# VHH binders against Malonyl-S-ACP:biotin-protein carboxyltransferase MADC (madC), part 8

Target 1, 317 residues: Malonyl-S-ACP:biotin-protein carboxyltransferase MADC (madC), of Malonomonas rubra (o06926)
Amino acid sequence: AKWTELQDKSFLEATARERAVGIVDEGTFTEFCGPFDKIYSPHLPLMGEAIEYDDGLVAGVGKIGKKPIFVISQEGRFIGGSIGEVSGAKMVKTIQLASDLYEEMVSEKPDLPEEMRPAVVISFETGGVRLHEANAGLLAHAEVMDQIQNCRGRVPIISLIGSRVGCFGGMGFVAAATDVIIMSQFGRLGLTGPEVIEQEMGKDEFDASDRALVYRTTGGKHKYIIGDCNYLAADSIRSFRETTTAVLQKPMEEIETFRRIGSMEKIKEQIELVKLSVSLKPKDSMDVWAHAGNENPESLINMTLDEFLAQAKRLKA

## First folded at step 1 (VHH)

Design e52 (framework vhh_enristomig)
Fold by ESMFold2-Fast, scan of step 1:
Formats: structure tokens, C-alpha cells, sequence
Structure e52 (fold): chain B 317 residues (1-317), chain A 127 residues (1-127)
């Protein structure tokens, strides 16, 4: 597939590797492969031992303009994107490398221009921890969170959520800890996957095959309105790439303000939304949209992105 | 102290050839990918070519087939052989090194990193 043709591909339907290749500049993505493509640096740790093979996660580095971009792209086609020992270690090492590169660059050039600052982009496609490797998967989640903390103020981390499987379980917390969340309307984000909700509640209460219901409760439009994602992109690799590029042109201090739980004001907003939810007892996003003053909330599901954003700007005040 | 010193620039006719050199000192030359960049009058700097520590080469679309990058590790010197020169190739040419000696990512990191620059050498293509 040519990179220019790849740009027009649905982000939802793309493979993990296609998302990684397409998000960075043409011809710049270099995948971490073990042990054939061992990486050696006297200033950075050897990565060959930690990144030995593809365990449902593509990791590598490319660039956007002058920025080195470390890419982590989860693959839902491999055991539902579940996080195990190898895939978890690859995530940890990729984020560590970005952090280590930043330190190396600053040690050589303390006045490093913003346009040269390394960044991490994570394309999520996971249902959560791989149960037969639960202890290793849980440890990996904790180690990823530690690496994200190490990057704060140094290396921006951008979450992309537009895959068919979405981002669920412990990785939902990981996404919330990153600096910016970009979703498409077809992206899904939550603590518990729709199929698990159906098993708990029963199909009559929550039908996981009802795509409209699933997207009203976990989808990008709902998450955007309640402040759980920062940007909406159209369902194409191009749209995610352009949105990511625009975000990364901002100063690090501004990017940090986008974190979901990053400020007291955001915490207060979340508390008010929880109070509103309790008082209204809404079933899904349509009730929230109606309360926020939308005259026909059901129409939001079928709106074009441009039409939706015009309405949402009004609702977000 | 990292130092990069370009030479070999000058005035040349369209269709002509020229070879640029970059003398490096203050670091282990053989461990780094090194790049050529250029800046035309009134324009931003653009990447031209990179050679990795292992000898792999990459080129900007505008110079593919016309320019050849090479290195001599024994002499700590980088070269850019330019042929079929056009008026649009008129620019100050810079030698640049990234900060990270990372073998598999040398090309990409060097393209994105402007950590060390030479003084530049002017190439003028005039009819």
C-alpha cells in the first residue's frame, strides 16, 4: 500500500501497522524488531532483549516534521488487543526510549526548540489485561503509568482512540493519564467492554451488538461532550495524523493543560457532571445532550463531524 | 567539542557537478548518522540526504538520482557528490549531526534533530 493511499483509509478498519506507518511522515517509520534489528547506543539502553517479537503490538519511531515520534500501536486482531508480558514490556521500553532521547538531546542542546521535542503517540486497541498472564499484564500497566509520569513536562504523550475494539479496562486509565486524547466518533473508551456489560446486565438491558447504543455510551461524541476526550477526528488515518500534528505544534506547557485530570478546574467540572448524572439519572449520552440544551439529541448520532462540532461548541460553552 | 566544517561550494553552470565535503571532529564519527541540509535564499532549511553509520543512504525526493552521499570514516569526512545541478539547487549547504548514536534509528533521528550544524558552504547555480 502506498502511503498517500493509506492516508484515505478508515482508521477504524486499518491494521495496527497501517496506523503506525500512516500517522508519521512518509517513509520515516522504523519498526522495533528483535533480535535481528537490535538497537545499540552508549547513551540509551539496548532494546533488543525487551522488543523481541510482535505480541499484538507494533512499536517504532518515525517523525512528524522535525519531531521524533515514538509510536505504540495496539492490534485488536491479536487476542482482542489484550496486554501480556511481551506487549507490555514493548510499551514500557518504547516510552522509556522517548524519555531517554529527550534527556540526551537536552544534555547536548539545553535550548532545544519545541519543534525538535520527541513525542509519544499511542494508538489503543485493547480490551484489557490478558487474563492467563494477569500478573504480568497488571505489572505492565503500572510500569507504563510510571513511564508516563516520567514524561510529564518533557515528552508529550498523545492517545488515539478510533479502533474497532477501542480502549477498555486498565488501558482506559492509561489513556486518561496521557496529555491528549483524540477520538473518532467510532472510537470506544471505557473501563468495561460492551460485551462484558452485556454479560452482566443481560442483552435486553444492554445489547453489545447494538452499535448505536454502544457509541452513545462509549463513543467519541459522548466522550467529547463530557470532556473525556480533547479532540474529535474523522475516521481516516489522514484526519488522525492532521489532528496529532496540530496538537504537537503547541508548547509543552499548553499540551499539559489538556490532561483529563490535570487541573482543579477539570476536577470540579467532573464533579459537576457526576452530580448532573445522579440528578437526571440519564440512560446514555442523549439524556445528557438534552439537558445541555440540545433540542434533538438523537440527531447528534447521525450528524457529520462538522455539524456535530458546531453543536458541541454551543454545548461546551 | 563537536565541530563540523563544510567546504567545496562555489559557482557552477546548470547541468554541472560539484562535490561538497564536511570535516568532523570532537566525537566518534563512525558511530553517527550524518546529514546534509540546505537553505535557499528566503526559504526554510530542508533535509537533503542522510548516511547511517552502517553506510545506508536516503535522499529527498528532489535530489534522488542526482546526488550521492558518502563517508570516509578513516578521515572523519562526509561527502555530497552533486550532478545535473539546477538553478533550484542554489543554497547554503550544511552538514548536521544528531545527538543520538542509535544504529537502527540514525537516519530518522538525524533528519529530525538539528543538534549540531556546520558553518555552511554556498552553492550557486547560474546560467
Amino acid sequence: as target 1 above (317 residues)
Amino acid sequence: EVQLLESGGGEVQPGGSLRLSCAASGFTFSSYAISWYRQAPGKQREWVSTITSGGSTNYAESVKGRFTISRDNAKNTLYLQMSSLRAEDTAVYYCARGSTPLSEFYKLLTQGSYDYWGQGTLVTVKP
Scores: ipSAE 0.005, ipTM 0.160, lowest interface PAE 11.2, mean pLDDT 73

Design e6 (framework vhh_enristomig)
Fold by ESMFold2-Fast, scan of step 1:
Structure e6 (fold): chain B 317 residues (1-317), chain A 123 residues (1-123)
Amino acid sequence: as target 1 above (317 residues)
Amino acid sequence: EVQLLESGGGEVQPGGSLRLSCAASGFTFSIYYISWYRQAPGKQREWVSTITSRGSTNYAESVKGRFTISRDNAKNTLYLQMSSLRAEDTAVYYCAAETSLYDWLKRGSYDYWGQGTLVTVKP
């Protein structure tokens, strides 16, 4: 499909490669080392000739305007998007390369305009660590976190969460450490996946196959209301691209304020949310919406994105 | 103003060694990825080796274990230590510098090229 047609494709139903190609400007995505597009570059030693299979993770670089965008796009169709040795190393190398490019560019021209400085975009679609490679997967999570820390204040990192698999487990921690989280209402985010919650609580209390329940507890609308994601996008590549573009036009100082725990104000907000949780003991977002004065909280689940955002602005106190 | 100047080429017998140098001026050498390329008569130019600004190295399969790339940022100089030379290593060797990955993405071309130094492996 043409890039223009790709823009209207559901982000939820897209492949990892379609998300990567569509999030950056038409014709600019260059995949580092893929199974069908083998790029060997003397400028990219870390990507090497050894990477023949993508291991369920697409990585590359493209542009939004003049800004180089390093893209990591996880593929849930490959072993549930689980992170192993190869996919983990590929993720680490891509973030490190963005940091290295930043250092080279700023060293050459310290007053280089922000719109020409690199950024990282990560499209998450993973249940967590790949069990048969658990030690390597866990080490990769730690190395990814280290690279994210090295980027703070230098290279903005934007999380996109709109996939069917969602973002759970160790990668939930990774997403929380990025500068900005953009979700669709169909995205899922949490430290514990729905199936694990079902195992812990029992199917009668939490049925992982009940999609409405899962979206009320891990979905984008819920995460937006409680402050666990910064922006909501519609379920299309276009909407995620436009939201990402708008975010990246902000000064670095402003982008850094969006992290969940990045300032004293954010810490105070979290304390207030904990106090509210203790007093209300809500089961999910509907209880919070009811407390805020909505007479029909269930209607919020079925609203269009625009209707929801208008209503949510009245409920966020 | 920007200049890359290769030296150290010459004639050598099979199994011999040579050290090539590339002196850089007119830009901030230490932040560039710098590469060696070569071109044999009648063949297209081929990549030989790259060293990153941080010192990481890569080599073409044909030269692995025989060639060593290094840099001296204080002297703005790139080196290629060649050993166990073979007849197929006969070529003009060029050094090339690219400002950044971003500049490479524009068209895949290096910003700066040297004039080359001839290496001839004769029996």
Scores: ipSAE 0.000, ipTM 0.153, lowest interface PAE 15.1, mean pLDDT 74

Design e9 (framework vhh_enristomig)
Fold by ESMFold2-Fast, scan of step 1:
Structure e9 (fold): chain B 317 residues (1-317), chain A 125 residues (1-125)
Amino acid sequence: as target 1 above (317 residues)
Amino acid sequence: EVQLLESGGGEVQPGGSLRLSCAASGRTFSYYAISWYRQAPGKQREWVSTIYSGGSTNYAESVKGRFTISRDNAKNTLYLQMSSLRAEDTAVYYCAADLTPEQYFRLLSEGYDYWGQGTLVTVKP
């Protein structure tokens, strides 16, 4: 009964632990290195001695249907969701455990059905690196990217962005590198696309002033229209769980095509978006929405999710 | 997909024996770790035993040495051989599929995603 009531809770207002417990099927979530936890996975000694505190990051495993789901849920109420030594290590280890499980299962049963293979879900709520542990936080970002790369084509990774703090800084780049981004209209995402393009292509192709114009809004409806998120969910744990479930039923080949960063094709998409910003010189998101073919962009702001999805025209469909 | 159907329940005297069966449909039966659970009247469901895809087994302390779990992948059937039955073994017995490794099952007994209808076992005083 508690889990069924949790399903109707605002994803925005939920705690990191509530998001983790609610995103997977009832009764299936087991937390790693949580407070008061008496049982530890044999894999946790890879972290050295098992530590029993959450450091602003809930990690664990549960199920959606028959699929094992490794969950990482960041807690913005603890030091703004910033990533430090312990929280960073937990995030890295959780993704590594998913890939390790995949290897174990597939080596034992190479023909194991796709529906039974592991996946990773990350609920982002962070401003980035924890300054008082900056070196460890930066290293954690790099190691998370390495683990995401190791999972490509094998273990799907889904980003959920609907928290109060949102997803910014280096973690914006991490989210862009996952296979699928699901946002609510109240979610906030600051992708590092312009910086990535500048670093890879040089300043000749990118202007910092264009970044400010293009990425002035970070909300889900805007990100959906410009193609920076793949799916929109209503602001409830239920809606995020149902959307995640639907996505995980897709073939792996299709899931991989949703990545915002990770291929030359995705880089070209980001370049085109920057070029549009230079040409259009938008003063807010509605100028971009009008360019996408929405004749009354102001009306989109107050639409219900269902009405918005039925009517909104996208730059990238 | 795996569909599970329990059978073999019934009434026995204390100290007696009973064999439960769980018939599975679907081509993926052999990939699952399959478990037996039970629920006594007015009590929470409790885990009884698991057999893994590789053939290894695990048992709840209360049934260890008295119950034996086995599987026949060719027949898509799971068995629970119960001996030395006690009044406290009276319950509805369920079989359930689990796709996670042994460690996860040990951490969360409710980590099963499919349950059968169950079969009633009554051990008379």
Scores: ipSAE 0.000, ipTM 0.145, lowest interface PAE 13.9, mean pLDDT 74

Design g14 (framework vhh_8ghr_2)
Fold by ESMFold2-Fast, scan of step 1:
Structure g14 (fold): chain B 317 residues (1-317), chain A 126 residues (1-126)
Amino acid sequence: as target 1 above (317 residues)
Amino acid sequence: EVQLVESGGGLVQPGGSLRLSCAASGFTFSSYYSIGWVRRAPGKGEELVARISPSYGSTSYADSVKGRFTISADISKNTAYLQMNSLRVEDTAVYYCAKSGPTYLEMIRYGAFDIWGQGTLVTVSS
């Protein structure tokens, strides 16, 4: 298939490999591991499942301009997009590789130009931990989080959420820890402000189970209005690529300001949003959108990306 | 001294097979290296035929050779291979083994490959 034709393909309908190949410059993607490698999780065979390949995760490196882009692209068609031991290890290794490259580059040239700074792009398509590999999957989530923390201020990490399965469970927390979240209107993200606060402060200080309606909806337009994603892309590989490219052209200091968690100030912002939802007592997302300043919120549902971005008012920009 | 030495070239009939070898010295395949096979045919420019990252096991191929050529690496022998099957007259070229450098930074600075072997001639003719 031609790369130019791939650009017009629905991001939602694309395979993990198509998303990876299409997000970086034509001809530059080199795959480290793919779902066709003959690596098996020891836990899946022990549970009696037939499996021939690794966990349906594509990982590799390509370029956007001069910038090395380390790509992790999850595949929801493989065991419902659950994270297992093998796919978790691949994610950890790929992020480590990006930070290793960064260290090598700054050893060579301490004043590293932004256009040469490595970056990580993660296309999420997962419901979280595999039931059959719960312990291994939970450990992998923790190790991925450790690698993301090691990249803060050094290697920007961009989350892409536009797949059918979306981004739920432990991977929702992982996405929240990245620097930038880009969603399409068809993307689904299960992480909410209350869940982020509980993760950072602990359940004894803040219990996310008492969540408000504003945090029960997972769609891209809603997440954009409440500030849980930074950018909206149209449902095409091209739109995700262009949005990612524009973000990565920003200096690292600016990219860091987009991160949803990482400071007490960001936690305070989440708490204020929770207070709003309690005060408002909304019946549905339309009530929240109205409170954000949208006079006819229902009209936003069927708008194109361009129309929506021109019209929509946000709670937090 | 970093060296790449090709072998296995020669004359073969259309439909035949050849296996090219690339013996590396002065570095190991267990590091951050990319090894490629680049060919230069009479009257044509250079074409990257196949690439492998031995430490990751990842491979890529030019559309012209997909399904016919297979690149592999033996880390213990520090040798890369290009298995060429179903050879065609248009596969006639000098085949070079090339290394991208020890780091991705070198690949960015110098292009795809910075260290080259001397080349081995493959002639496909009846």
Scores: ipSAE 0.000, ipTM 0.152, lowest interface PAE 15.1, mean pLDDT 74

Design g15 (framework vhh_8ghr_2)
Fold by ESMFold2-Fast, scan of step 1:
Structure g15 (fold): chain B 317 residues (1-317), chain A 125 residues (1-125)
Amino acid sequence: as target 1 above (317 residues)
Amino acid sequence: EVQLVESGGGLVQPGGSLRLSCAASGFTFSYSYAIGWVRRAPGKGEELVARIYPSSGSTSYADSVKGRFTISADISKNTAYLQMNSLRVEDTAVYYCARVTYSYGSWYEYTFDYWGQGTLVTVSS
């Protein structure tokens, strides 16, 4: 069946639409179209509009079990995954719709069962702001952060980082502000792109063409060990879907404990940690892994995900 | 000159409602400025309670006021509002209207470039 082929597909190589369709239950994804305020309906849990709409960002709603899942999936093939006016507004409105649905559901049933609680899943694939729309893109980043704040304690937001472009720039902070970060070992998360890191640190210190170095500092294994991502998934749509499903079965109160940042103090800690991580040489990164209790850190680099998860010790318990 | 002028503060009983207004001059809401309401109670620090992006209508709220307060803006009148319902004694504070500045912000990471004079809200029996 085509859906089985989709599930086995590399998350890294998948399109934004393939990631969106595959993360929710088979046949349940409905993509949003046009201005969101004109398509909003109190009956949204029954499925949305069936019109395909793009602008470098796929948005829609589907289900995992009884849970409505509002999906935002960024497309790196469209202008490097950059956020512009239309794509930014689309992202903001999608999160707002999830929050609005939660309020509507709670007004009808004050103690909403966890199984029916709406959730947001964001698949990141972006280097940052779209330059020719820079002001609108910057505004969108700020508005997205505000919508994430509105969802805290009410609607869980899960970040998926496994795309080939990764999650860089201001969207790195957006991802850190969500409740849970799931990465593949091939996903990348950071505040700067590899070429910017090379310029800032000098080529003798950090070579952007050294994929192993970039992978070790911004990649899932390093982020997992230092506590910058909560879960690691294998490089398949299936693995991301199964990990997301397992997380979303937890109570909201438990999900909130996974959040990397939620206050100015935590944000400052995150910034300093990222700066330190970016400044580390490969040998220094392995020293951090050794400090976490890994006696042969170099062996972790080439381990399969299963071997890594069985043996690796985390800096943060 | 940029100015923000608040009005609508006063004494109200617990469970009551009050509507604050913030009249802006020297700039227009149609140019994508964010407007926030910040309160400061005696013995407490500053708390951002609500913000709005008038050009898009996007709103956000502090957990302490969600479901009770509603922020809005009227672009034609260049005025922002804070509708406060189900008021509690702990909502007693001086409420400030402020223009919020961003580059890549979070709810907890914000700066203000212009402030109103503040308006006192007292919730007491």
Scores: ipSAE 0.000, ipTM 0.306, lowest interface PAE 14.1, mean pLDDT 76

Design g2 (framework vhh_8ghr_2)
Fold by ESMFold2-Fast, scan of step 1:
Structure g2 (fold): chain B 317 residues (1-317), chain A 127 residues (1-127)
Amino acid sequence: as target 1 above (317 residues)
Amino acid sequence: EVQLVESGGGLVQPGGSLRLSCAASGFTFSSYYSIGWVRRAPGKGEELVARISPSYGSTSYADSVKGRFTISADISKNTAYLQMNSLRVEDTAVYYCARGDSLSDFLRWLTGPFDYWGQGTLVTVSS
């Protein structure tokens, strides 16, 4: 498809490569050559699984305006989007390249304009760790988290969640650690909030298993109301691109304020929100929506995105 | 002060190989600059055939040469190379080494702007 026609394509129905090509400026996406080409996991042949040379993850770089955008786009069509050794390594290396570019740019030209600062965009589509490569997949999650930590305050990282498979398992923790989460109403996000808080603070302070019920509803509208995503986009590549562009026009200092778990203050706010939510009936999401100040929560369920954003009130600590 | 000096051009038969070298001075490959090879055949427009970011190890190629040409860089020697295999008559051109600013053109391999150019080296593929 042509780039202009691609803009109107459902984000949910798009391929990983279509999402990557469409999120950046027309003609600017360059999929990484060399080490990323023709690579496959050594575990897949041993397990008798299908081999795909990109290992279910598209990585590359493009531009939005003058800003270099390093893109990671997961492909749910390849073993449910699961993370293995090769796909994990590609993800780690792509984020590291963005961080390295930032350091090199600042070292060479400390007075470079903010609009030339590199950024990372991750389109999630994963059901979790690849079973054939469980140890390598788990290690990759930890290494990705290390790279995200290295980017804080330097390279903004934006999560896009609107794919058919959604974002589940360990990648839910990864998404929660990024600066901004953009979801569509069809997006699904699991294992965030309570699990991330437990990981950061330990079970003695907060046991995620006691609070997981608050986050069992994975849809974009619910995540928006409880503060688990920052922005909602319509189900089109155009809407995700426009929302991402608007976010990236903000200064780094402002982008950092959107991060859910970037500081102790944000963690305390999230714990308070979880405590408020747990005090309500866990099986009724509309009770949570009502507590957030929505007088007719049931009416929100079938609203268009524009109607929802105009009327919905978010839960506050 | 900034200079790019090409070498390695010449006459070669179809199916043969040549290696072009680009010696850089006045800047270092450990910086974020990119190096590209641009060719111009007599009476034709310019074509970017390959680009490398030595600092990041990233490479890119024009479709017309992919699988046949390999670009590389030696940071310690501050020199870039273009290994040209399976040469065709249509590869006949003057080949220029050019430096690009990776802040703008590193991310768009095939059309980025270049700020410094070598004088070019002639490659003739003929039998």
Scores: ipSAE 0.000, ipTM 0.170, lowest interface PAE 17.2, mean pLDDT 75

Design g21 (framework vhh_8ghr_2)
Fold by ESMFold2-Fast, scan of step 1:
Structure g21 (fold): chain B 317 residues (1-317), chain A 125 residues (1-125)
Amino acid sequence: as target 1 above (317 residues)
Amino acid sequence: EVQLVESGGGLVQPGGSLRLSCAASGFTFSSYYSIGWVRRAPGKGEELVARISPSYGSTSYADSVKGRFTISADISKNTAYLQMNSLRVEDTAVYYCARTYTIWGGYTYTDFDYWGQGTLVTVSS
């Protein structure tokens, strides 16, 4: 009953734990280091911040069918989802565990069916590095990238971007390096948060309070059209779960073709593209949509997901 | 070859206690494996009674045994245990030790791929 009700909950408004529990099969989610473990960053009490025993990141394992799913779910309600020492270590360790389990399982049964091999799902909700712990947060980003590299061709990694804080800063790089990006139209993905962009460019060029502008440049529809996300899901846990399940049914060879970025060099290229997209006025963003082949791009803004997917033309596949 | 060998079963009176042991060979208790105890009474399906992730110390129990049974593991001896207290007639079953390599903790009995031979526990007055 609860899990069934959770399926219809807005992904945007769900908690990190609700996203984790709802993305995997009912009753299968087991959290690795939960609140009862009382682990937290020692820097937070020193900085006068409230402590959270899960350090704003839910990590664990569950299943979809027979496939073990290692889940990382960031919590924007805790210091904007920022990555610190404890949360960063949990993220690194969770991806490492998936990679290690893969090696162990395949060494024991080389012909193990794909449906039984592990995968990683990351629900992003972060503004970036936690400034109280800048060194540890930066190190965590680098270590996460190392673990993603270790998963190449072995353990698929799926990014879910549909939370209210979105995916910004260094974690935007991390998402770009995963195999598949699934967004809702309400999800936001970028190198810097909207408020930082507004400060740098001024409100005349970029008004963070202008939600239409923000969604046009960092939102799911824009990212889909320019090829910065692979799939769009509706704003519900069910839709993200179903889209994730469908992706994970594909062979690893096919999943590899969805990846947008696999090296630091390509990450730098993506950063420049994000900067350019953000620097454009709303009319210029519509020009990008027009350049992709949409004759009346403004009409796409208010379309339902189904209408949009049927009619929108993409700049990149 | 992976083997799980149970011991410690037998006849006990209601309210009594038994400790089951599961000696594992052919693999080590590492972060990749969980050990579960699954029981089957005549005419009933299989029930996952308790599970442990030895490397993390995480445990779970079926509601039917919660507070009465305790699962534990000794990584250095590669052995898992099920301490059964306050035994009831309905606890009578064949108890199997099982390993899962597919799922971190094992969530259903079908997640377990290697099984011991089983040990009979009879609770009778």
Scores: ipSAE 0.000, ipTM 0.236, lowest interface PAE 14.9, mean pLDDT 76

Design g24 (framework vhh_8ghr_2)
Fold by ESMFold2-Fast, scan of step 1:
Structure g24 (fold): chain B 317 residues (1-317), chain A 125 residues (1-125)
Amino acid sequence: as target 1 above (317 residues)
Amino acid sequence: EVQLVESGGGLVQPGGSLRLSCAASGFTFSYSYAIGWVRRAPGKGEELVARIYPSSGSTSYADSVKGRFTISADISKNTAYLQMNSLRVEDTAVYYCAKDLYDFWSGYYSYFDYWGQGTLVTVSS
């Protein structure tokens, strides 16, 4: 596809490969483990699944300006983007490569400008662990968390959440551990999926089949208002690319302040949010939006991104 | 209680087309479930040819059928479809509609459950 046409493509509707190619500068993406590498999980044929040679995860490196960008892009069309043996290993290795490159570059030139230092971008589209590969998938989650820890203060990691499947389960914890979360209105993020929330709260409190409720509760607008995502992007590859580029131009000291998990101040914010949940007992995200100072929460649902950012009030820190 | 009823199979010449339907009852198409089409040919194991997540519209296909088969779902009718074009002799098989126990939101799933009765597709002269 032509670069300009790719940039205008819906991020929600794009393939994992299109998201990876489009997020970095034109012509710079080099894929590590593509379909021609014949890398796939040996467990998939036993599960009666179609074989994908990339195991539902595109990984590679490209550039934004002079900055090397290690890209991980999950594919929800393949077993819901679930993490197995091969996809998990690719994710771990990609982050490790970024960390190793950072160490090598800074060792050779300690004063290397930040715009030349590596970064990681992860486009999430997964519910988490593959059940039939659960041990390998769980180990991969732990190893990814370890690599993220190794990158803190050194290699910024940016989460992109704008896919139909979204980012749930164990990968929700992984996204929370990254430095910056960028969502679209249509992205979905949570530690617990809607069906499990329904099981915990009951259908009277949370009906997982209510698509509007699910999007209000797990979607980008709600996550923005409660501080669970840092930035909102429009539903296009261009908007995610431009937002990512702007974030990566910030100094590492500033990027560190965006982490949901990483400081005592962030822990205090989480404690306050839990206290609010206990006292307010919200049944819908709109109850929280009203508490944040939005006079007509329902009107926020249909606003364009620009209208929403101009009018929406966030929970006080 | 969950039931899947396939229809639309039959005899067709090479290069022809068929549309299979899968009517679901006992559950509602939602974010929690994927619907797949699995085939089993004489003397061969089973193959997942297509999968759809009805609420999102996301689809996936086996390499053997990419570009020829299209899976779709109508949530209001609780029915999934498999449009098969440019049929080949090697597409001859019994086609089963299956509910995937994958829970998208939690990220857990198991093998297909609640297999339908199957519908025979025969591609020959």
Scores: ipSAE 0.000, ipTM 0.115, lowest interface PAE 18.2, mean pLDDT 75

